# VHH binders against a7h7h6, part 10

Target 1, 199 residues: a7h7h6
Amino acid sequence: MPSPAPSGLAPGFLVAAPALGDPNFAGSLVLMAEHHGEGALGFVVNRPGPVTVAEVLASVDEDLRRAAEANGRAGAPVLVGGPVQPERLWILFRPGGIGADAEGAVPVGNGLSLGGSRELLEALVRAPRGDPFLLLLGYAGWAPMQVEREVAAGAWVPLELEGSDLVFDVPLEQRWETAVRRLGLEPGGFLVGGGGASA
Below, E stands for the ipSAE of ESMFold2; O stands for the ipSAE of OpenDDE; V2 stands for 0.75 times the mean of E and O plus 0.25 times the DockQ between their complexes.

## First folded at step 4 (VHH)

Design a18 (framework vhh_7ocj_1)
Fold by ESMFold2-Fast, scan of step 4:
Parts: C-alpha cells; structure tokens; sequence
Structure a18 (fold): chain B 199 residues (1-199), chain A 123 residues (1-123)
C-alpha cells in the first residue's frame, strides 16, 4: 500500500521508470536512507562499480581479504551508490552480529544500517557470523521538494522496504525487474508503457 | 589477482613509430585511471600519458602531438601510439592503473604497475 502523503519515502526504494533520462539513474533501484524537509539521500543498489570488495580488503589488510574469502564476501563488486561525492565509501549492512555497535553506524530501518568507517568494515569482516554487507561509492541526493516532484512526474515509483533481500540477496542484474514485479507490474510491460519506443 | 602486462616495445629508428599495449586483469578496468610512465637509466620515472575513466587525456610536454593514449574497455587494454620517435624517448615504459576511495575516516589508494617494456630508439 502506498503512503497517504508524498513524504515517507525513507526507508524504502525508488524504482526508476523507463522514461527517466538521467544516465546516472536509468534502470536504477535506489534505497532511500533519508527523506525530510531539507531533501533526500539514497543509494543506487544495482550498479557494479570500479573495484571489488576483495580489492578494498587487500588494501586494508591481506588477513581481512582472506577472512572475507573464507566466508564468501570477497567476490562482490563495490557498487556505484550515486553521483554525489563518488570518492566517498559507504557501508550498508544487516545488523545483528559483532560490529553492530561499531562507531559511526546508524540504522536506516527494516534490518538495514549504514556506516563508513574502516573500523566498521573490519568489524563486519571479522564477525564470526556471516552478516551481509555492501560497499558503495557515492550517493544520490535530492534538494528540498525535488524527489517529491520527480515522483509526481512519474520518473520514480516508490516501493516499500519489506525486507533487505533486494539489497543483499537478489543478484544485481535482477534487482530492478524484481522490484518492478513487487510493484505488481511486468518488467516488459513497464518498459513499453513507460515511454521510449512507440508502436 | 591483479595483473598489468605491457607489450609492443622494441628497437626502432629515429622518426619511426611503435604501439604499446597494456592488458589488464583482476579489477574493474573501465573505472580506473590508466597511465603510461617511462624511466630512462639514471632518471626518475615520469608521466608520459594518462587517460581517465571518462576518456579525458593528459600528456607530458615532451610527447604532446607525437603520442596518443587510448583505452579499449571491452578488451581491458590501454594503448600508447608513439609517432616521430627520437633517441630521447629511449626508456622502459610502464603501465599503471590507479583508483582512490575516500571515506570520512580513511582513504584507500589502488596503485597497480606492470613490469615494463623496453623502447630503444636508435639514431
């Protein structure tokens, strides 16, 4: 069910409509972390980026890379989270293990937390439990009222955050179409109906 | 896992041309800054040419108008086309791949180098 007001897009997802012309966001699935009167902040969670988790960990400590390899974490790409501050590293993770109390971690909601410190990364990698995490570079930002206008114009379709599987479990290349299906739409029909090619 | 392998060096007469290639593996090539550097005996390593992920290029003043850097993201390869070669271009040429990640608490630098390829220009 949609929210009664345009506010309340965070925590949640924005699903890019096919007619969205911004190349930074075409075909994207955005996790919305903040939405308030001063603007909004989110992360694209389906764009592979320039380095792997293994590369990041190897640069920190080869023992961390080996620990991550042993628990299946090292092979994932670091994602492009958005065009704002593309050099800034963010960590999205599912809290619950050792590392949940790491400095700088803040809850996003519905089993998701956000951080950016080396100490947090090390705590997550060294955790005895296999708590999933994503590394992201940059974020998506909207000025006051901008995201509300873009949603009203049909550029984005809001989707409730009912669980963290779209962030951690669904393969990157399937996240957008899985989100479209969760909206009650067929991806092929959405692509045709949202603009682009005409009959 | 990360590898940069240079090829295409050799002996050439002054005024001739060479094309260097650098085959990259083990990282997301398309997003990295790629550069060619050279080092002659008794001298410091210097930048010859660079290309960023967006295709923007930079050249050392001594090679402008003679050398051209390009990248083939589909093949994970960076190239250096060297025209109008002079004896002063004699050096070992190195391929480099660079990327920087910053957070509020630290900065990570990825700085990969190939083994080098010899270019010798005879008079």
Amino acid sequence: as target 1 above (199 residues)
Amino acid sequence: QVQLVESGGGLVQAGGSLRLSCAASGFTFSSYYMGWYRQAPGKQRELVAAINSGGSTRYGDFVKGRFTISRGNAKNTVYLQMNSLSVEDTAVYYCAAKYTIESGSWTLKFDYWGQGTQVTVSS
Scores: ipSAE 0.014, ipTM 0.394, lowest interface PAE 7.3, mean pLDDT 82

Design a19 (framework vhh_7ocj_1)
Fold by ESMFold2-Fast, scan of step 4:
Structure a19 (fold): chain B 199 residues (1-199), chain A 123 residues (1-123)
Amino acid sequence: as target 1 above (199 residues)
Amino acid sequence: QVQLVESGGGLVQAGGSLRLSCAASGFTFSSYYMGWYRQAPGKQRELVAAINSGGSTRYGDFVKGRFTISRGNAKNTVYLQMNSLSVEDTAVYYCAAKYTIESGSWTFKFDYWGQGTQVTVSS
């Protein structure tokens, strides 16, 4: 599979390699939302956070919690999206006609959109089953040239965003492994590479 | 499931020291504000010491210079080192974990409390 160009990492994934020394990102799969001259922004999409969707909704409105239960979403974890602004709630969703025009919502690309409004959250929770979304706390940020240097050093392996299944459909505990396999690598062999797989 | 378990309380003589620990589980400890509060009989619960996720601390006026709060994120534990204890420090000490999610114009608040540990300072 063709990897994205080094300067074109968004939209796409970064797969954490064993060489990555930052404990905030060990074993992570990051969805890259922005990559430009001023830096990059992404979300870890395989790290469960401190609360569930039901807990967040119950703190706001019991009717919303019940709607989430009815749509099979109550037990889903809110994810830790990254160490920057860990109190900020983000909504990553697949626009199936809902939320496309929501205030503050922006397209990430390849069938993904990002938002953060209560109106969007309510609309998605009350939507028919099949309109997937993730709630995330915080984000991952990179200074200018930082993510390019980390990729060049082998800390991250870029993976093309073919579809949104790694974000919404593949179980959390399998996302990193599935991403490694989509790179044409075996997860066990990749880990055993110990910071330096042979070229 | 969220749990906060306090330990290290007990009886101590005035001028002595105690170290309280609060072991946390069931949430992402490193993201939470951690605080120690106390309540003496017939008084309102008051802030003793607090530490945010970034390590910044705040203390109640009557304990500044005597008490030190710290956190060990690797062990999911918050500590309160209490030095130069006086009879006025006698209270039940509570561990609290607080987390706020802000998104646009709404706020979600999480507020967890331990069962408390008794500290008794005798003259």
Scores: ipSAE 0.034, ipTM 0.392, lowest interface PAE 6.0, mean pLDDT 83

Design a20 (framework vhh_7ocj_1)
Fold by ESMFold2-Fast, scan of step 4:
Structure a20 (fold): chain B 199 residues (1-199), chain A 123 residues (1-123)
Amino acid sequence: as target 1 above (199 residues)
Amino acid sequence: QVQLVESGGGLVQAGGSLRLSCAASGFTFSSYYMGWYRQAPGKQRELVAAINSGGSTRYGDFVKGRFTISRGNAKNTVYLQMNSLSVEDTAVYYCAAKYTIESGSWTIKFDYWGQGTQVTVSS
């Protein structure tokens, strides 16, 4: 049984500041799924990854690939969710239809849920309504107090999760800019902030 | 529509060199493990050289110091530079592309192979 996410940075977004020099996170928008005393866990939701949804589905069942094609989902990329366990597949989805009732799914909050089972993937692809989902490889992890220190240092800017549109509806390449604007900032102005760098 | 097309094989004299190329299409090349395998008549297919997405390499014991694997992600191509060739290197050389997604109790494997290219080393 999943425990609710603690109050704080999850559920919510972290918007990468221009000063952030880590190439794994430069220009990223991170959905924070957990934030507690033992650390934090999130997913980069704007970085295309190593395979497509069609490739994943074809490896499971060719009929699933055809179902995704019929529902307009086959062309979507699987995203790089972060550098931790980059081989691990995660499913972010908006539960709404009967096809999203698979066991093992955990609420993240604000209409988002997280899973990772084959049964969940099949249910989402075969759902008559075509409930939205996002496939991710790996996650972003923070040790105890680490994400709080990085936010305090200006590496990340927290953004409230007003809805799931930044995960499912806003085009991938516009997600960071849209998040910056929701902070009340212009992306061009935000980008001129100073930053540390290594060769 | 996944394709791996090997080229650069042929006949060469012992002590000579060959460079094999494998042109890939239909998948996200930069993310895949790329390998060269070989199979001589009556023998099992064996690893010659491998390179992961990060550029780390591994070689079969019989080719260490003689062969070099490299990848050009911009060209979706993996290469095998073969130096100091011996008659024992005679085989069909296969290009392979592999990627594995591990998700708890289930695993998704991508395992693609080319048709092979013949390398013949004469005395």
Scores: ipSAE 0.069, ipTM 0.470, lowest interface PAE 5.4, mean pLDDT 83

Design a21 (framework vhh_7ocj_1; at its last look DockQ between E and O 0.66; V2 from the best seeds 0.00; counts 0 for: pae E 6.8 > 2)
Fold by ESMFold2-Fast, scan of step 4:
Structure a21 (fold): chain B 199 residues (1-199), chain A 123 residues (1-123)
Amino acid sequence: as target 1 above (199 residues)
Amino acid sequence: QVQLVESGGGLVQAGGSLRLSCAASGFTFSSYYMGWYRQAPGKQRELVAAINSGGSTRYGDFVKGRFTISRGNAKNTVYLQMNSLSVEDTAVYYCAAKYTIESGSWTYKLDYWGQGTQVTVSS
């Protein structure tokens, strides 16, 4: 697991500009976990993915699937986190309660943590309090200076990470529009204005 | 509850055709690798045809050119069109759905199998 960088564009969000032509990122909201001289790493947090939480849990144990059903999580989608290592599972969560007793988790910032182990997933599903979590497949990666160049070109607009509601509480289909409004922009105006990125 | 229900098997004369269907429910069908496998008595199960979520297909050498796999994501169904059937195609045909996720030292194998449908080809 990569360690999060606490400066620059991480922790924070990148909001995709309307003209961004990369199909992996069109209309996306990216949570930035790392940004440093060696590059950047983030996760798209508004793209429903190929399977549900219940399907993943059922592959381990039927008891885990039942626990997710009892907590109302069974139907939640596993998200597409990005095109790099699309087969790899990541767990984004808020470590508020008892039950996250598996190691491997690292802080991202502002109450968010990132992990990836099966033991962590099991602990979160079985936690008595029900800590919120999000499952992601793959991640978004940027080479040294690449994300800075893309931001400068208008492909991405940075948004400060204030709370975790864009990750856990705002419905998936509203996350990009909500982020645009938090930038002080109207989504319709931002769509018309474009971002200078090519298709 | 996951279900894969095969249909379309039966008895057919050599040189004839059959179309197998596999109706899926209880999982995110469009995302899964779908395959048709077959097993004759006393033999190991073998891959007949497969189709990935993007529509790319693979076939066993013994059926290439004679069989066609396809999927209808809107109907959660995978099909196997079998042409120019021979006695050697006699077997139970199984529908399978597969998706694999990696996490550290653990692999999540989201694998489902149907009950199978009998295909018998007479000379």
Scores: ipSAE 0.641, ipTM 0.816, lowest interface PAE 1.2, mean pLDDT 86
Fold by OpenDDE, look of step 5:
Structure a21 (fold): chain B 199 residues (1-199), chain A 123 residues (1-123)
Amino acid sequence: as target 1 above (199 residues)
Amino acid sequence: QVQLVESGGGLVQAGGSLRLSCAASGFTFSSYYMGWYRQAPGKQRELVAAINSGGSTRYGDFVKGRFTISRGNAKNTVYLQMNSLSVEDTAVYYCAAKYTIESGSWTYKLDYWGQGTQVTVSS
């Protein structure tokens, strides 16, 4: 994959504002992987799906499932990364680990890489130190200039990607609120000002 | 969690009919395979009927036109209409759902099973 040209939004985060009004992205934190003249690509990184890591691994190799169980990763949910190609599995991981050289892995930026190969998955699961990774199904896509319009409209608030801590070290249910606070906003106030995202 | 909810089982007289229903809960995929299997006491689990997301069907040899599997209006919902039931059809009936996930050049097949519903046919 050609290295995406750096833009103002990628690599980075988009924080969903209450004004967004799309149920698919309400309360979502999106990691922006690509942003260029042809559009944008990102992943929701705080929405759990109904499939577990164990279930995915068990479908391929019981030994891999056991390895994930042993390192406490088996019960983790596969995340819903977006509405586009919901059957496509992505692997988000930190570069420099055992899987960093896996075929097809691409750097996102600031301590994050993206892959999809079985080799990468196996390497990450079997890693002695238990290198952190997220499994995601699907992705978020924007047409040319669409994400810019949505940001201008206040649907998304950009947040700089300073590291991978927000993705790997913050609990899933706290990632959006943590992101809002990093913007200098109060989550409760942010929700009230936007006319109440009817959950 | 992906769950399969089964309903419609029970007691029926020989020659009678039952309609089983299965609905998958949670996130639904556009491409899927759903089916019904049955297991009688002391026997192996066997395919009763299956349908894919495209509407193609497959039946066990013992069905002989007596049963019909169909999709519901809701996503990942299937029905099994069972007619002309006999005592030999007595078994626990299980709903199954199979999904395919793709990553790069690799495919992951996810299989889910319901808890089963008892079907008893009396003489």
Scores: ipSAE 0.702, ipTM 0.839, lowest interface PAE 0.6, mean pLDDT 90
Fold by ESMFold2, look of step 5:
Structure a21 (fold): chain B 199 residues (1-199), chain A 123 residues (1-123)
Amino acid sequence: as target 1 above (199 residues)
Amino acid sequence: QVQLVESGGGLVQAGGSLRLSCAASGFTFSSYYMGWYRQAPGKQRELVAAINSGGSTRYGDFVKGRFTISRGNAKNTVYLQMNSLSVEDTAVYYCAAKYTIESGSWTYKLDYWGQGTQVTVSS
C-alpha cells in the first residue's frame, strides 16, 4: 500500500479569493476537516441556508424545537456546508460536557468536533448551558492533489485554525472579512483592481 | 423564506380538465420530493400525486390514471394535469415540498405546504 501524502491544510480554513467564480464557493470561508493523500473534506461555514435550526428540530420532535427556543439555540440558520450530498446533516460543535463523549463524534482540532447522530443532536439541544453547535447540510470535497493545485493557483488562501471563535462567535456575514483581515489582507478583492460582477 | 404558491384552480364541469401549478421559492427545488394533496370538507388530507427529485412518480389509488404530475426544475414549478374530473374530485388542492434529511444514524422529513387552491367540479 502506498503511504498517503502528508496533510497540511486540515485542521484549518481556506479563504476564497475574490476572483473565485464557482457559485458554490464564491465569497466562502471553508473549515477543513480532513486532508490526506486521497483528497480533502471541508465545510463552508458562512453560507446560510433557507432552513432554520428550529425547522430541523421540529421535524424530529416538536419538544426539541421548544427546548432549543428555551435555551436560545433555535434562531440560527442551517448552513450550506457544500455541494456534495446536500441532504446530509452534520453537527459541528465545541465539546465540553455533553458532547465530549458522544458516539461517533470526531475531533476536527482546536476545540471543534464533528458529529451526525440524533443522540448527539438531542443531547446538545437539551443540555442547559450546553456546548455551542451549528448544523450544516452537505460538504465540500477535493480529489487527490486538487486542493493543493487550487491553493497554488491562488483560488484559496489558507488560514490556520487557532480556536473556534470564527465559527461560533463571529456573525456569518462577517466571517469571510474577518478571516481576510487575520491574513493581513484587505477584503476589497485582495487589492486586485477588479470591478463589477465576479470574473 | 420557503414559499409554495398554487394556481390554476376553479370551477369545471364533470368530464373536464384543469392544470394546477405550484411555484416554489426559497429552497433548492431540485432536491425536494414534491407533491399534490387534497382535502374535501370533513375529510382527511390525502395524497393525489408525488414526484421525487429523480422524477419517479406516485399517485393516490383514486387517480386511476386521470392525473399526471410533472416538475419543471428550471422554473421551480410543479404541475398537476387533471383530466376526466368528477364531482368527488372537488376539494382544496395543496402543493407540498418534502425533504428527507439524513444525519448519521437517522432520517427526518421537512414538510412545506402551500395555502391551497379550490377545485370545484359541477355536474
Scores: ipSAE 0.017, ipTM 0.383, lowest interface PAE 6.8, mean pLDDT 81
ESMFold2 (binder alone), look of step 5: mean pLDDT 82; pTM 0.831

Design a22 (framework vhh_7ocj_1)
Fold by ESMFold2-Fast, scan of step 4:
Structure a22 (fold): chain B 199 residues (1-199), chain A 123 residues (1-123)
Amino acid sequence: as target 1 above (199 residues)
Amino acid sequence: QVQLVESGGGLVQAGGSLRLSCAASGFTFSSYYMGWYRQAPGKQRELVAAINSGGSTRYGDFVKGRFTISRGNAKNTVYLQMNSLSVEDTAVYYCAAKYTIESGSWKYTFDYWGQGTQVTVSS
């Protein structure tokens, strides 16, 4: 089903710039899922959180935890997606067999889908080759006009969503630097003009 | 792999003081709610003091003004300073760590407990 209006910054990434004075977002790469006149919603995709995938799965089903262990997924951190609703679990995944058939799952764009159901989590973990997925706690939100003002001020640099590799394939600690390089910039040079997390 | 190890309990005279410590390992301590609970013989376990990840505290009415909870995130330790102890404070004291996750129609609280440390207050 088509959206009533095209989004400006979603789907896409926002790359935190040195001009961003908020320590909570310093060095962040944000996947933008929604951008409308009522505001914007996204997920920080490079910030490890307080629990592992194994801990989440153990709380659901020990058999499911063992399946994740066998598939090499148990030790991955659940990420901090943002400060809004920090207890709410979100599932970001690349469809490759279970697709949009998962109840409540919606396409974000270009090989990325978003969900939150237990049934989706179980299906992703039990898949023999597994579609890649990322678990996130909380989200980043912007009031109407706020993200547009922050981009105009140079706090965030938009990067096109050309694929899902920044979310699933690039190691967490390299995602921001990789995104900066995809903007045609060197990370060290990008940082020289402004204050980061230590400002 | 998750462990909470209490220490500092023992026998103390009424009016005395004790400091309990709870050393945590195997989880991201700074993100968790930390609490001290106690259980006396024949009674249910009750909240003594709690501290959230941001440092905000809450206390049971029976210990307000006498006990202080604090956390040292760098050392993965939560403390309970107990002053002006009375015989009625005699109980096993338990350290707890909690974190709640919600998704769709389900939620779960990660709920870790220590083995407890005995506090005995004599007259």
Scores: ipSAE 0.013, ipTM 0.353, lowest interface PAE 7.7, mean pLDDT 82

Design a23 (framework vhh_7ocj_1)
Fold by ESMFold2-Fast, scan of step 4:
Structure a23 (fold): chain B 199 residues (1-199), chain A 123 residues (1-123)
Amino acid sequence: as target 1 above (199 residues)
Amino acid sequence: QVQLVESGGGLVQAGGSLRLSCAASGFTFSSYYMGWYRQAPGKQRELVAAINSGGSTRYGDFVKGRFTISRGNAKNTVYLQMNSLSVEDTAVYYCAAEYRIESGSWTYTFDYWGQGTQVTVSS
């Protein structure tokens, strides 16, 4: 297999345009983690899933659930990251006390790291300084040249990754609107121009 | 830090044998499902063999009867014994660790992947 090379859409965001025909991605903000000759991989970061962090942790270890409750992490939703491998749990985090490569994690860029191990989750939950993290079920995947074609067709608008606040700090229900404003657009005008969500 | 370090790959003649090893560190090995996957150029990554925490095994259709997966929990190592190798077995072989949680109607998985080891079978 050829070695994948970094490409222009990762790390970064894709902002769903009203012209996007896939209802699974309407109003979505996608964090792009990989973009190379073999395709692309990203995560929807504004779609709540069916379970909370506390429910996942209780299934792993009740002591971990208690630790998460003690540091205010228990009530957060686990997000639906995308339709591919919907049972696979991914961890996006902003390293602080825990290093960018801790417990098998890899840097995504601009202060974000990605992992998927139980030991990473435990380290993040138990971190005294509290590194922000998101748990995501599944991912969004694109075949070779597919994401480039969808962007060219206007289905997605790329937004550069200037910080991790859209992933951790902006309230989940406001992330798409905030991303649209960072593109220099008004969300209301963007929506009504395409006729998708909210006419 | 979680690490999976693969060894034992190389060049072998058709009909020969190789034994791959994957040394695991940084996690509770005995609790994880361990697996071997392979990817040939231009092909999708496919399951070769998997072994759960209790030692039960599962194999891909084209390797049944030829390959054997085993685990040494005391050594934190998973092995793949490959017998009767053919040129079609040429691929990069990846070690994987998967922690599975079954909770009601949901299955959650946490995983980690090794860097891969090349196996080349000559005719």
Scores: ipSAE 0.015, ipTM 0.420, lowest interface PAE 6.4, mean pLDDT 82

Design a24 (framework vhh_7ocj_1)
Fold by ESMFold2-Fast, scan of step 4:
Structure a24 (fold): chain B 199 residues (1-199), chain A 123 residues (1-123)
Amino acid sequence: as target 1 above (199 residues)
Amino acid sequence: QVQLVESGGGLVQAGGSLRLSCAASGFTFSSYYMGWYRQAPGKQRELVAAINSGGSTRYGDFVKGRFTISRGNAKNTVYLQMNSLSVEDTAVYYCAAKYVIESGSWTYEFDYWGQGTQVTVSS
């Protein structure tokens, strides 16, 4: 039962359907940051990368790594955000006192913001019990009309962004299943192509 | 956890060929720069070949035209086809996965290394 592609996929999530053939996105949950006539941009938020926050910070500044360790921020994995510019570091965070006015940060919506500056990273790391954040490498990009076509073809299922718990609180390996359940579906039933498939 | 496991090394006569394989696990392989390095006794480690996520390749001067690097993203494996081997190619060959992080005014490079595989070319 395909639904018409909605207007305004950002802010929101795209849940990868089993029909999606691209191995970069199989089983992924994508946070959509931008969707407009010139394309779309999002981040896979359930794919751990090869390094931890502590390892990134150790390469920057040993004092910054120690601050992260002291403040309980060092052990999280840096995520693979998508296949485009896989060397580019992004900071996804929930703004509070520390990150709210950071230079270059932009709102995603529903209490989420996106940045990439060293100043922002230092501020987030140095604050005890500061704003929650994720580090991501690369992003998911779509050309004009591409994401709308992929949604219409059933490759992605849109899910409304009603909170940031899928980004910061739900364990990585459970984010896709949790998102499927929030669509009103059972993950096992979704995997067999319920509704329209000949499974 | 990141793991790189090399295979295909061994003893070969000059003029012969070998194919090295590096099986990768613990990361999104298709997004990584993959490379082969070698180190001979008493020499510094040098780049043999590298391949980026898009399939573009780079070679060390001493192996151009003889060696070919390729990747199989479906199998999370990078390959090095070594043709027209000479005794000067004798070395331990290391697989490396490279991740470059760029954030405004800074750049960070993360390297993961395999254990190495010995290649010995006899006269």
Scores: ipSAE 0.006, ipTM 0.256, lowest interface PAE 10.1, mean pLDDT 80

Design b01 (framework vhh_vobarilizumab_d1)
Fold by ESMFold2-Fast, scan of step 4:
Structure b01 (fold): chain B 199 residues (1-199), chain A 123 residues (1-123)
Amino acid sequence: as target 1 above (199 residues)
Amino acid sequence: EVQLVESGGGLVQPGGSLRLSCAASGFTFSSYYMAWYRQAPGKGRELVAGINSGGSTSYADSVKGRFTISRDNAKNTLYLQMNSLRPEDTAVYYCAAKYTIESGSWTYKFDYWGQGTLVTVSS
């Protein structure tokens, strides 16, 4: 029998600690979508990327771009989700209306779902209630045991996923600070301390 | 609205120089692959020079050592410095902006073109 797959970090957040020396992840907030025996997969949710939502939608249909502009979504950036497959587009969304029926969507948990199809994107933009969604380029990937070792080393601090406001509602530039405060820490104190001390 | 507006074309003697400019608006210029294409009378359109978002450049063999492509992300402007011009360089020069995003099963292509600027090399 195979060992039970670990599941403690997904769904949830990883908050980058100052001890994390990788500039690709400095000050990042990662939404963990999968954590199992074969590794882990997550998305950085606070890093603006190279194009806007309006640009992506215009490449599909100009009427779709106008719909997004009318509901205030057009100016939002597509985010850099991580260094793995940086050319791949992912759609993170909260199913409520049309998005709940989307083919190919996979539940992440806690009311969040993940997809990537053009049909899903069109359905979300045209949803009557304006179901929230986030467009991401690439993802963060961890080999078996890697994310557990990085957490144990103090590079990442786990934070429970209690709702989706850090993904959709809190402004990008405030997401890391807000996550740190939800850990019961002050961002300024965390930047100075938080596991960077030599033993 | 997306716009690419070329300027700097004109008539020049063989051995002369010209600098082309392409003013971009309506998209995230700094993120796009930018390129100069040209089309001579009775010929197909060909890639002359390209520059990616990171600043890496590429050139057609016919223009290597004579042309220099550059970009100014603060001004949303692409340039082509053309030196040692030859009659064979006579063409309409087009600015192009390209970006590709892959979904799980779909590819989103952003492919924008300017109206062109005429370069004539003749004595």
Scores: ipSAE 0.013, ipTM 0.473, lowest interface PAE 7.8, mean pLDDT 83

Design b02 (framework vhh_vobarilizumab_d1)
Fold by ESMFold2-Fast, scan of step 4:
Structure b02 (fold): chain B 199 residues (1-199), chain A 123 residues (1-123)
Amino acid sequence: as target 1 above (199 residues)
Amino acid sequence: EVQLVESGGGLVQPGGSLRLSCAASGFIFSRYAMAWYRQAPGKGRELVAGITSGGSTSYADSVKGRFTISRDNAKNTLYLQMNSLRPEDTAVYYCAAKYTIESGSWTYKFDYWGQGTLVTVSS
């Protein structure tokens, strides 16, 4: 039986190669939420956006912003998830009993879910523990066969999803480097010949 | 901290020209729709010109052909080139930044405004 090319990029990460020329994706770490015959959908999880969580919440209710400040998440940035529908807000979260049954929420896999409702956002902000969510503006989209071609060309390196720390816990500015190391590569080695440190 | 700071206003003779600038900071300028509004004494604020994040422009009928709105995303600056100025163009001119976030059942709206710059057109 023939051995077809791997087709399961979701759930998982795509790590941008240093030579990737598209400025929308240079140095990015993408969480892949869908990959099928009709295309693929993912979110850049290491790019700060134009507003903070506090600003989004203040536009809804100042009491909601104060709730976020009390639990330490008011200063977190809303991330740029990708160039498609850059005004659309997505909520990436771990269903810990709050929002697990929220209308419109869908599982991504590996204990992660996606939603977008105001009611979900309010429930997550008012939760008395942790930082169970990430706010994203827009998404990364690929036409049928496009992401497979870009991976084959070396623009993206797939990384298996092993827990959710790359999206919630690792500092934004270290996520790409941490992902490269999880591929078994050194970030400096990955940059060799492309403007690394001079000898 | 979000800031919009207008400059370039002043006194000019009818038929003269002025170029207004709006320096933006504290947000990702390139993602926001930008606009110039004006308010004459005893009147409400009116939209003069708008420019989308993609660069598409729109103008009030009273200024079409005379005013040109433009943006420089590298400098985080909005401009209004005003030509063939008339006494009725006398007003405080305000820079505005607008952004919307869609979250399914809710829309978050961000409207930021500068403090204004006075333009006086008189002999």
Scores: ipSAE 0.013, ipTM 0.369, lowest interface PAE 7.4, mean pLDDT 81

